# VH-VL binders against q58766, part 14

Target 1, 244 residues: q58766
Amino acid sequence: MIIMYAIGIGDNKEEVLKAYEKLKEEGIEVELIDNPKLLVDKLLDGEIDGAVRGSLSSSKVILYLRERIGKFYRASILKNPFTNGIFLLSPVGIDDISEDKNERIKDKIRIIEFASNFLKNYNIKAKVAVLSGGRLGDLGRNKVVDETIYEAEEIVEHFKGNVDIIHNGILIEEYLKDGYNIIIAVDGITGNLIFRCLGLICKIPGYGAVILSDKNVNFIDTSRNANWERYYNAIKFLIGGDFG

## First folded at step 5 (VH-VL)

Design s04 (framework fv_ogalvibart)
Fold by ESMFold2-Fast, scan of step 5:
Structure s04 (fold): chain C 244 residues (1-244), chain A 118 residues (1-118), chain B 107 residues (1-107)
Amino acid sequence: as target 1 above (244 residues)
Amino acid sequence: QVQLVESGGGVVQPGRSLRLSCAASGFTFRSYAMHWVRQAPGKGLEWVAVIWYDGSKKYYADSVTGRFTISRDNSKNTLYLQMNSLRAEDTAVYYCARSYWGRAFDIWGQGTLVTVSS
Amino acid sequence: DIQMTQSPSTLSASVGDRVTITCRASQSISSYLAWFQQKPGKAPKLLIYEASSLESGVPSRFSGSGSGTEFTLTISSLQPDDFATYYCQQYYSYPYTFGQGTKVEIK
């Protein structure tokens, strides 16, 4: 049938409209929706195939989405500068994972499962790298760093034989060079800082943050104050994984 | 001063049990994975078991799986090895050792002799 | 299990000699290899970790090299205190495994 996408429009109207016009010029139809609950309801009820938050209020959209589907996680979609493919970086939301060690391990396991399933939609094989706070040679110097190393090792053991998964400490640049495409940060603060450095300072192309859940939800979170290219890229990614 | 001191070794009959202890001092015990390594008289070194810094993970050599249990008490800075169903082949000096993943076993105890004989 | 094989099993040398001991792993262990020295009646002492890193307090005449499956311990100028048994050990995966040992004897 007809594949439908929507972009939320609130503030920053000029940039959303510019994205809309660029997509339309390429033959891509998108609906502009100015109500947070309506955007979520249309997506979850199957009236649209994918949605981008656009310039709607993050708190209003994300809170209502959580009320409808329960717990979810976020992963930033970024272009890998070494391979020219994409990778997912998660967690990037500070409220996405638990402060309790055992629940945090479960959260990261769920992120890996959901991210792997998300990549299958684009025929991409999951290659998972789990970050820790130091190098393996640093173990024993600081309890907080040690905890991140043991946590990463436990996650790797859980998936051994089921997923291509590795832990090699803090070496994010080596993971990316080797084509790892799901990067699990130590925590949401760390993931958000990595994202801001790569996406906002270094200007690595990004496609927004995908929602990862046990329900198949094609939703990408974007900055309300983004330029039109971010809204455009998010829709292009949902359609067919346009990686440039 | 960083040190590990083993105790609890002795002579024991086959099929019986023995518990070894390893007292740690001079470092933050709770931050390190701890291991047991043994050496039969005149033979080489054999790794026996490991316990993670917080007790969450334990791994054993196949030769002792189901018979030995490693444990730790971080409040007492002490590592334990409960040895059940002892066999003549378990006769060895038992060492406790501290590890880093990138530094291997950097601190060892002096060992405690376990002799399993009838 | 990863098998560790040392060569030679026994080595006779004189003070001042360059001594080389080889350790081979049955599969790649990256650089997760340590070398230990053991004297009769004493606990093993760490010499080298991560294949080539010298442990603090260990004399600079000891050096390690290699990666993957083949590793070497070298003593550049053997001293009287160096007559001992030397073991390699992998810590790449559980169970951890040791080589059978190399005994360095006085000639």
Scores: ipSAE 0.000, ipTM 0.420, lowest interface PAE 14.9, mean pLDDT 86

Design s05 (framework fv_ogalvibart)
Fold by ESMFold2-Fast, scan of step 5:
Order: structure tokens, then sequence, then C-alpha cells
Structure s05 (fold): chain C 244 residues (1-244), chain A 118 residues (1-118), chain B 107 residues (1-107)
């Protein structure tokens, strides 16, 4: 029995413990860590292979991560209902991406690079789709929609020839049917609303939000008030990428 | 009605210059990428150059790099191709075409013939 | 540069026939492939974009399939208006490149 992964335990202790017991029943043992700094330090020092925030304070864990690795982004991990594989949806936080156009494009480029690298840990080939706010025939009718189309086109052009990447407007359902597994939302509000609809209303299985950075950190951010299944699913994802 | 109309073609001697124009109407020109594609008599299609919607990026086929310059005037809804140091191999019908992401060249002009002959 | 190879270069067919044209890319181009129809003295006309999407106004007898390096254009029941030259084109990477063309002529 080897312990290579950890779950943070703070509030919501009963749900974390239910996840721990269920994992243990299946022969999976994880370390429970009740100190935010210790969880971050053990992960970044290589003492554990992956970590789930669990019910620890988000503010404290995020603070310690930023102190150690600097700037990072988040992507929600969701099950693709058409392919049974997973896809990453980003940005999903309101502060993850810049409101400045040029910096926002650079943020999305970095997200794509980091997300592609993250998927390599699971032997998954990146297929990137960039969302915009309109249908392909809408260009010229609304300046806000047009700006999202231009931004998506610039990002695709940056990667064309080197990465499987596409922009086909707002057609998220077509991207998922075709097996695209990195979905870049227009902004953090849009990404978070998509996540909430798919994950909380439609109950599509989710595995938490992975942090994306140039440091290749294997960390999943979970809601502090989550049901035990969310902590359980996050660990199952980290240890083997088994999500089918 | 969406239209692209090329002009400026004609007969020109090797080593000389010619400027082609493409007048756009019926759509928001400044929102589309624009391309030049040529076709030598009896031959297939060859991509020549592209200019992005705002003029910020331009790309050229190796056969014309250093000799041709693509440009646009969004206030006049017009695309240009400045052709310098013309060669017999540049003889072709030149089409302008627009692109919109997720669609290939959906609208083409009727073409303008350029003949490079001594 | 990405090379686009079409086969056959010419084909003879009769009205009502099922016609198939293939296009191969020298490297993967994902789904960034278009098919065009060109009639003598006319500009090319877009038929299919993103390998399999039918352009608005194009008859449903035209269809496209494939991804990566191998692509097919099919005309399910050839009509008199379909005798033309057909070109595939990749728009995955600059420079954009076309196949050499397939002439569909009367048998």
Amino acid sequence: as target 1 above (244 residues)
Amino acid sequence: QVQLVESGGGVVQPGRSLRLSCAASGFTFRSYGMHWVRQAPGKGLEWVAVIWYDGSKKYYADSVTGRFTISRDNSKNTLYLQMNSLRAEDTAVYYCARTYWGRAFDIWGQGTLVTVSS
Amino acid sequence: DIQMTQSPSTLSASVGDRVTITCRASQSISSYLAWFQQKPGKAPKLLIYEASSLESGVPSRFSGSGSGTEFTLTISSLQPDDFATYYCQQYYSYPYTFGQGTKVEIK
C-alpha cells in the first residue's frame, strides 16, 4: 500500500472522511493533511505526487501556492458526455484572465500550453477549441461579438501548424462531439457559467479544477462545501486518469 | 449582395510593376481576412498572399516573397496587390477572396488577367 | 510546405453515377480542408469546409469526409451541372496549398 496523494481536510470533515473511507475500501490510501502550508510544501517538495485541496481554506492554499510558483490559471475537469473522455474548461475564475485584450490573448495562449502539458501526464493528446460569442455568420453585426471572434482567430493562428486547434464560434456541443478536450471560454464569467450548468444542473461528472502553470504542479482545487463524491473523483482522476 | 471585383490586370513586360485592386461591397470589409489566389492558364490554383482584417499580419507564398506586397484600405473597402519585378511565371488570372473562421474562401471575385510578356 | 495530392486527375462519369474524389495531405491538417468546384471561365465555388460541412446553398448530393491526412469528396448522384474541375485546399498552415485538381468529364 503506497500513499502518493493527499486530500486537505479542514471544514466539511464528514464529507472528506467519507471520500477517504470509500477510497480505502477500493485499496487506495491517501494522506489527510489539515495544514494548508504543509499540503503545498509536501506537493512542491516532491513528497507527494498529487494533491486535492479538499476542505482546506481556498484563500490560504492559493496564497501559499502563489508564493511558491507565481502566476497560475485554473481549468475545470469535466466528463465529455459524447466521448466518455474528459475535457478541460478554462478560464473558470473571474480573476484568472486579464480584462486587457493583449494580455488576455497571452493568458489564453499560456492556458493552452499549460493545459496541453497537463494532459501529457495522462497520455492524452491535446485537441483545442477556442470559443467566441457568436455564430460564424454574425461577423459585422455586433462589435462585442466581433472582438471575441478576432481574439479567437489570433489565438488559433498562434498555434496552427503545431497543435490541433480550431475556432468554430459558439458551437461548444460540436467541439465536444468531435473530441476537443481543451475548451477555451470567452472569459472567466462565461466559463464558470458553463461549468455550473454542466456540473451542477446537468450533473455531468466533474473532477475539480486543475491549476495550470509553468511549474507542472499536479494539484486539483475542489469546493470546500463539496459532497464526498467530488473529493473521491478528484483523487481517482489524479492517480490514474480513470474517469470512464 | 456580397461582391468582390478585381481590376488593374493587363499586359506588362518582364521586370515591370503592376498594382491590382479588389473592391468589396455588401459586407463589412474591415471584419474579414483577405487573400489573393492565382491560376495560370490551363493550370491549377495557387495561393499568393493574405492580409488580416486589421492589416497587422501578412503572409506570402515563397514564389512571390520579396516581390509582391499585399495591403488594404478599410475606409475604401479595397484590397491591393503591388506586384514588382514581374516574371513570365506570374502570368495568371488573379482572384481576391475573403475568409471567415470556420469557413474557407466563401466569396471570390471574378478574377483579373495579368499577362507578363516581352 | 504541406503537399496536397488529389486522385484521380481526371474521371469520366455519366449522369446518375456516384463520384468519389480523394485528397491526401503530406502531414496532418486536422479538419482544415475545403473542397471547391470550378467551371471553365468562372471563379471557384466553395462546396465543403472543415472537411465535412456543407456550404449554404450547395446541393445535398455533395458530401465530404475524412480528417488528418485522408479526405474524400462524394457526389451521390451526378447531375449535368456537376461536370467541372474540383480542388481540395488545406488552410491549416501557411502557405495555403491546393491539390492539383480533378476534372469530372462526360463519359
Scores: ipSAE 0.006, ipTM 0.504, lowest interface PAE 11.1, mean pLDDT 87

Design s06 (framework fv_ogalvibart)
Fold by ESMFold2-Fast, scan of step 5:
Structure s06 (fold): chain C 244 residues (1-244), chain A 118 residues (1-118), chain B 107 residues (1-107)
Amino acid sequence: as target 1 above (244 residues)
Amino acid sequence: QVQLVESGGGVVQPGRSLRLSCAASGFTFRSYGMHWVRQAPGKGLEWVAVIWYDGSKKYYADSVTGRFTISRDNSKNTLYLQMNSLRAEDTAVYYCARLYFGRAFDIWGQGTLVTVSS
Amino acid sequence: DIQMTQSPSTLSASVGDRVTITCRASQSISSYLAWFQQKPGKAPKLLIYEASSLESGVPSRFSGSGSGTEFTLTISSLQPDDFATYYCQQYYSYPYTFGQGTKVEIK
């Protein structure tokens, strides 16, 4: 059977076309789709084996995905500079998790479950680190920071014995040095800011944001204004390329 | 100063109930998870129960599950342990302790003695 | 449940001695290990948290080390005030568990 991949094309046409040509040079044929609903429908109806949003409207693609599969979360796929493997950072969208404490804890638990399952598809063992808003020595000084620490401890307790999971405060650099490959941010704002610093300022290689849900969806969300390498890397990731 | 003061201990017959209290002062009680730890005469320390800062989570040692209930009143800065169906092996000094998550029990009360005896 | 085992159960020492107490966990607890000192008739006192961090107000002769499953409390030069029972405690997972205690007594 012919395996088909697609890239959404809207704005930023030059960069999408550069990615398309580079993939074609390597023998990888992708379909360019300029309609958000059509991209989602072809993927979910099984006409396409994997899809990258490309430069299509994020709002429209996300809306159509939610209509078809319901609630989902996103995790940014980034290269770990210490191990050369990949790690997932989630949540990275403000709308991905609840502002309500108890629902937010449930959202983070679901993210960990789906992210762990996602990594199994690549024969990668999940190692989960849960971030909080301060260092362990800061506890007791600020109610908001303390809330994030208590939340992280509750999530760790939920998974003890079933998942390799820790909470060591805000120390994201130590988690990455130790090979943790699922990093749970305090909230969507925090996760998005971490992503922007690592991916857009520090230029750490990334593969886009994967969709995490109870359904198997081979889809990567990309920035509309990304360079061609981002679109190229996302397709290579979906195909199961070597990540390090 | 930062202080925890237990009360409510005493001599009680097997099968009866007792309620311990722990009054907190000198810190923001609402911000801390609180624990009960006990120590039988001449024996080591045994963790009994925890209640989270807002009362949302409670956990118990298997030896007391179903018999003991931990609670708190943040408006009164007070921690409680309701002990039902008491047994001779529940005889111990009961300490309340404040936990810094990720750190340890940094503040302990002086303890209150519970003797289960006929 | 995570079992905590201390060695030795009793230790005889003289003032000025270097004292070492070991604590082993039945599974990895990372650095979520505390050391407490207890004197007869008194509540336990926190000495070390997160395996190696000295609690404020605790004399510098006390130190902790280790991670994972093996941990050590060291008193570099034993003072008269240090004759007590010492407990390790894991706070990695509920139920929290303590070692059986190590009694440091006068030789």
Scores: ipSAE 0.000, ipTM 0.412, lowest interface PAE 18.1, mean pLDDT 86

Design s07 (framework fv_ogalvibart)
Fold by ESMFold2-Fast, scan of step 5:
Structure s07 (fold): chain C 244 residues (1-244), chain A 118 residues (1-118), chain B 107 residues (1-107)
Amino acid sequence: as target 1 above (244 residues)
Amino acid sequence: QVQLVESGGGVVQPGRSLRLSCAASGFTFRSYGMHWVRQAPGKGLEWVAVIWYDGSKKYYADSVTGRFTISRDNSKNTLYLQMNSLRAEDTAVYYCARHYFGRAFDIWGQGTLVTVSS
Amino acid sequence: DIQMTQSPSTLSASVGDRVTITCRASQSISSYLAWFQQKPGKAPKLLIYEASSLESGVPSRFSGSGSGTEFTLTISSLQPDDFATYYCQQYYSYPYTFGQGTKVEIK
């Protein structure tokens, strides 16, 4: 069986080409695709086994994905600095989850289901932590914080018995120390800010954002203007690269 | 100071009804799930019932299902247990307890004794 | 229903002793286990939650460990105030269930 991966190439061509050459010298063959629709079609039609958006237009690739697979979510893949394993952080897009409480809870439940299935592809047991807006000892002090605590508790109750899941308030550092590998942010803004702090300021190694859906889509979203190492790392992740 | 105070216990004949109350103070009652736990004289602890913070969900031990009803009035900071069709084996000290997420029962009342005898 | 079984049912100890009480669940309860202390005529007091987390105000000589189906409560240096009955409790699924209790009494 022949296994093929692709990187989208648009703007920022030199960095994509550097990643391509580095992969090639390691014996990893990658197809370069310069058309957003063609990349999506080849992946979803089974002509390639995995794809990285590369430097193609995010809006165009997302549009074609939505047309083919419907609603999906995104999770950033980051290295856990305490365990050296990976963890998924979701949601990380502002528009990934609903503003309506009941729909938002459903969105987070679906994220957990899809993220757990994603980790199974790498033989990793899901350990889910749900964030809320404060410490548990703060319950009763602020209505908005209390609402986030109850949302988290409803999600935990849904999964108890089926998934290793915990809610311990805002204590993201404790979740990571304890080896939780699916971190559910309060909302997309919160998740995006956490990602930017960890990935862009603290330089925690990352592998891009995986697409989470009810269809098995082996696709990683990357920044259009990333350096070659980000494209390289995303491909290495898809093929089972080194993440501790 | 966080406090739970039970009342309404007493001696009652088999087949009768009794309603227990638990008055909460020192915390935001409407934000917490509440439980009833009982203990027969000289015996261990037995969980009886739970009610969620907003009254939307209720669960009961099999031994009391269909006979006991848990309820709450958030405007009065009060938890209730309506006990119908009482049996001798319902004789126990009844405690109300606060459910603190992740911590089980962090605050308990002093208990109120219910004696079911002829 | 999940059955919780404690061992031993009674334990005789002296001040300064290390005391260990075990609790077994009939099925996996992850870390959804609490330990309570009860003195005669009083309501139970929470000691440990989530199997190993010490409740605020509880002396550090108390510790909990375990996950899944087997759990332990340890008192590292027994004090006079520690002679009491101890209960484990699962809050993994309804109905919540307690162990039968372990009485720690003076030797």
Scores: ipSAE 0.006, ipTM 0.528, lowest interface PAE 9.2, mean pLDDT 88

Design s08 (framework fv_ogalvibart)
Fold by ESMFold2-Fast, scan of step 5:
Structure s08 (fold): chain C 244 residues (1-244), chain A 118 residues (1-118), chain B 107 residues (1-107)
Amino acid sequence: as target 1 above (244 residues)
Amino acid sequence: QVQLVESGGGVVQPGRSLRLSCAASGFTFRSYGMHWVRQAPGKGLEWVAVIWYDGSKKYYADSVTGRFTISRDNSKNTLYLQMNSLRAEDTAVYYCARDYFGRAFDIWGQGTLVTVSS
Amino acid sequence: DIQMTQSPSTLSASVGDRVTITCRASQSISSYLAWFQQKPGKAPKLLIYEASSLESGVPSRFSGSGSGTEFTLTISSLQPDDFATYYCQQYYSYPYTFGQGTKVEIK
């Protein structure tokens, strides 16, 4: 059998092995790789079709990826509890976007472009929602909130006519109910906190975080301390978008 | 082309009222905040008032609070400034300006002169 | 209210000169500062927004710098069309406030 996919194995070995055995039971063969550089090299050299970080060191894997492909962003793949489809949440890394306002706007624009292209690979139409810290009716109450509203409106205007995109303030629950599937958080801290609440506390099914870049990289970043279902779901997503 | 055109200026006696209009064309007026800025003869620029894109919020300079009212009609792409209890110190060229998110006033009208004189 | 102070009030310069205008805010305004050019009898024209971003169509000889409370507009090589009055403006909080203006005149 052709081994097309790999899972990194470092810490948390029991959970990675449970995922491996479940995949094998279903006729899906994966390679277990215990070296961060080797995982990245095999993926980018085309020796495997897709990779999941698994329980390998995040800092080491991210370092080697950055050396090979340059700048990238991350988006968490989560199941929408209202629609049963998936949605992407980005940014979810604290360092994924710039502290400089003009560069931050450009980063969010790039995230939207890359995320839309990613969903196209799975025949999913992009529906983009940009979060801010309030509602348009809140303008003038707080300058920090106003800045997030102005930023969101500028991003929406950039894409109008080309992408299905909306800004309706802070109302993430309404975006999800309406089927929006690319959710742009105010910043990396906000995105990470939303992910942790939904994924780690509420235990909403997730598929890991995809790498968003100008290069086609079939890689999913996972928590090193995840249950086996997270690793299993990530591989199933890479294979063909098993969302149920 | 994107354009703002002010009208309604003229000579008016102290204590009376005047209404200015600003006609917008070439852009989606309803999506932008709008401002009034004035300039007395030979003096610098002074911000007067703002109205949000949907008309929900309005703010005024202290010098005009209680006397001036900013409003808009998004169906007609028009901004207004109702000026009551006019004083000699209100004599100025009045400009309307567009508030482009993340940027300052990127589009200005040509201005309309208001002279408050007996 | 945030007070904006410009210096100098007037400067005399020749074509080809490097011109520098300073603007100071009475409190931090982050990068929410714009520079405008105004010629006699005309409306102001946006040159620089967000302290250092050049507006589309504005010549590259214009540049802005600064953050917080101290800001500078520089014209690297003054051209005949650049003789005008220049204003800084904060848009950090209402009421929006302008500097007093700097008139750049022929030496």
Scores: ipSAE 0.000, ipTM 0.417, lowest interface PAE 15.8, mean pLDDT 86

Design s09 (framework fv_ogalvibart)
Fold by ESMFold2-Fast, scan of step 5:
Structure s09 (fold): chain C 244 residues (1-244), chain A 118 residues (1-118), chain B 107 residues (1-107)
Amino acid sequence: as target 1 above (244 residues)
Amino acid sequence: QVQLVESGGGVVQPGRSLRLSCAASGFTFRSYGMHWVRQAPGKGLEWVAVIWYDGSKKYYADSVTGRFTISRDNSKNTLYLQMNSLRAEDTAVYYCAREYWGRAFDIWGQGTLVTVSS
Amino acid sequence: DIQMTQSPSTLSASVGDRVTITCRASQSISSYLAWFQQKPGKAPKLLIYEASSLESGVPSRFSGSGSGTEFTLTISSLQPDDFATYYCQQYYSYPYTFGQGTKVEIK
């Protein structure tokens, strides 16, 4: 049985090619694909075992994925600086969850289900933390914060007894110290800001954003203008290698 | 299993007092607003009172204002309704109900009957 | 106080019929309206919240629509198990208020 991975190549060719050569040195076979639809079709038809968007157009790849698998979410894969394991942060985009409160709760529930299932592929036990805008002791001070606390508590109750899940307010640093590996942000703006601080300012190692859906899809979304280490790390994550 | 169980109902003479309890289980009681709703025999539903999740705010129907007091003990997962100066018109099945902040009353107790009669 | 008015007070229909119950608010309540089913001797059961959202475990034959001041509950194909009284309720502002109820009788 031949295990094969692909990296999309559009713009930023030099960095994609550097990643390709480094993987080749390590005996990892990677196909370079310059057509967004072909990348998606080969992955979903089972011709390749995993794919990284690489430098292909995000809008075109996302469109073709939506056509084939329907609704999906994204979670950033980041290294936990306290445990040296990985964690998923979601949502990380404005369009990842609904602005409607009821649909947003359903979206977060689906994210937790899909993220937990994704981690099973790597033999990682899901430990879920749901963020809110304050601490439980802050209840009654601000109605907007209170709404985020109620939302988080509702999500925790939905999974209680079936998943290791907790709500401890805004205290993301405590969740990470305790080894929680699925972190649910208040909303997409909040999640994106957390990602940018950790990944782009603090330089926490990252592996791209995984696609979360009701189908097992080995696909990682990367920045079109990433350095070669980002593409390399995304492929290494997909193969289940040592995350360092 | 999410559950609310009322107790404390019974037959009571006009002008007397009665305290109802509602025991909550299977959910994080401290995070939800709680309500009392009553229904007179053969009549419709009438909202009685609400207490916010932290006990900071309470509101009452005009028909019970000054006579009934809603309270909660989050450490015991229990809701209370203290009913003073009871009248024949207070005869009803009293339900406790959980308010889902965006979803109305999603969980109800089975009710406890209060009969105000000689 | 927001007054809730239901129509009709009593409805008689055959199994398989489409039935519609209307609820009107005396002022706009946006989408903050719920529908409850109550069977004799039982506590009310939530069917619909936020005017049109179906509660988990409720059969798909139940649906809600409307916004502002006029709302409807529809049962697309009435079943014997649907014999009950139905109540609308606004939770837009205190005091919360219920409609007077609609009794559905199966012919």
Scores: ipSAE 0.000, ipTM 0.385, lowest interface PAE 20.4, mean pLDDT 86

Design s10 (framework fv_ogalvibart)
Fold by ESMFold2-Fast, scan of step 5:
Structure s10 (fold): chain C 244 residues (1-244), chain A 118 residues (1-118), chain B 107 residues (1-107)
Amino acid sequence: as target 1 above (244 residues)
Amino acid sequence: QVQLVESGGGVVQPGRSLRLSCAASGFTFRSYAMHWVRQAPGKGLEWVAVIWYDGSKKYYADSVTGRFTISRDNSKNTLYLQMNSLRAEDTAVYYCARVYFGRAFDIWGQGTLVTVSS
Amino acid sequence: DIQMTQSPSTLSASVGDRVTITCRASQSISSYLAWFQQKPGKAPKLLIYEASSLESGVPSRFSGSGSGTEFTLTISSLQPDDFATYYCQQYYSYPYTFGQGTKVEIK
């Protein structure tokens, strides 16, 4: 059947339309959808193969998505400046993971599983790094930091044998230099702050945030007020993958 | 469709060797850790061994350490269990099983019976 | 090694009954627990992973709960297909260990 993609259009219409025009110049036709529920329904009903939120209301799109598929997580797709490949950063939503320790560990395990499966669609080998609040040499100095270290070690042990996975403390720069492409933040606040520093201050190229779930959903969440290149890059990212 | 098919079981005398194979299909075999689990007739399940997705690490139950060797050939999508110095208590149905990204065993083969008797 | 103990070892039930099986770990295993169903002559089938997550394709009448050392498998309304042996398994640490099994048989 015909492979189809869509971009949500709400606010920021000029930038969405510029992305649409640029894609069309390259022979890529996309549908523009101005209704949050319709975008979600068309994607999940199989009428389109992939969707970018575009400039539609985040709150409404996320609400309808949760109603249809239940629990999901988000990972920001960023370019690794050391390897020139991509990496996923998760969690990046404040409510993506539980406050309860055991449930939080389960959430991070699910994120790693779903992120690894996502990368397989692009023929990318998963290399997972789990962040903690300090260095291994910091053990005993602060109980809160120690708990993050113990949590990271538990997650690494869980995946022993199934995934290339390490914990090397807070050293995100070392993980990226070594080619790790799934970076698990301590929590959603930490992940979002890392994203904002790398993406908004340091201007590392980004492709939006992918939805991670036990259902295969080809959806990228973009900034509502992005320039046209962000919407364009998100669609190009989706097209470059192996989607059914 | 994801499938695991064991072969190589049979009747063998104590002290002899036997090699089991497990053929994988329908998934990217090289990306998964693989395990052997056994079950003596009328008894419960006993974990035997694991091999990491890339073959770099292996772990064994104490009861088989030094006698059994787990290996894999990712180019042939096949898992192996080399069983040396077999004992009567090794008599069991041997299952190969896949671990889904650190989850429990989500896919099992149908099993192959190994009978160690004089 | 982590020892897994199930209760009861056997139980008799009727179709429509609520069935509860308990599994205890000798030390904390967080949520790294799975439940399996095995019918005579067949390989085990995964029902629940991470203590409470339902495997795809498993009927919603099956549910799991617990963390740390105490875990429960519940079948809310027993069906004819559910007469089988059930095993819990920890995957927190090598060696992986199974409970001794609980046989659910017709009353």
Scores: ipSAE 0.000, ipTM 0.481, lowest interface PAE 12.0, mean pLDDT 87

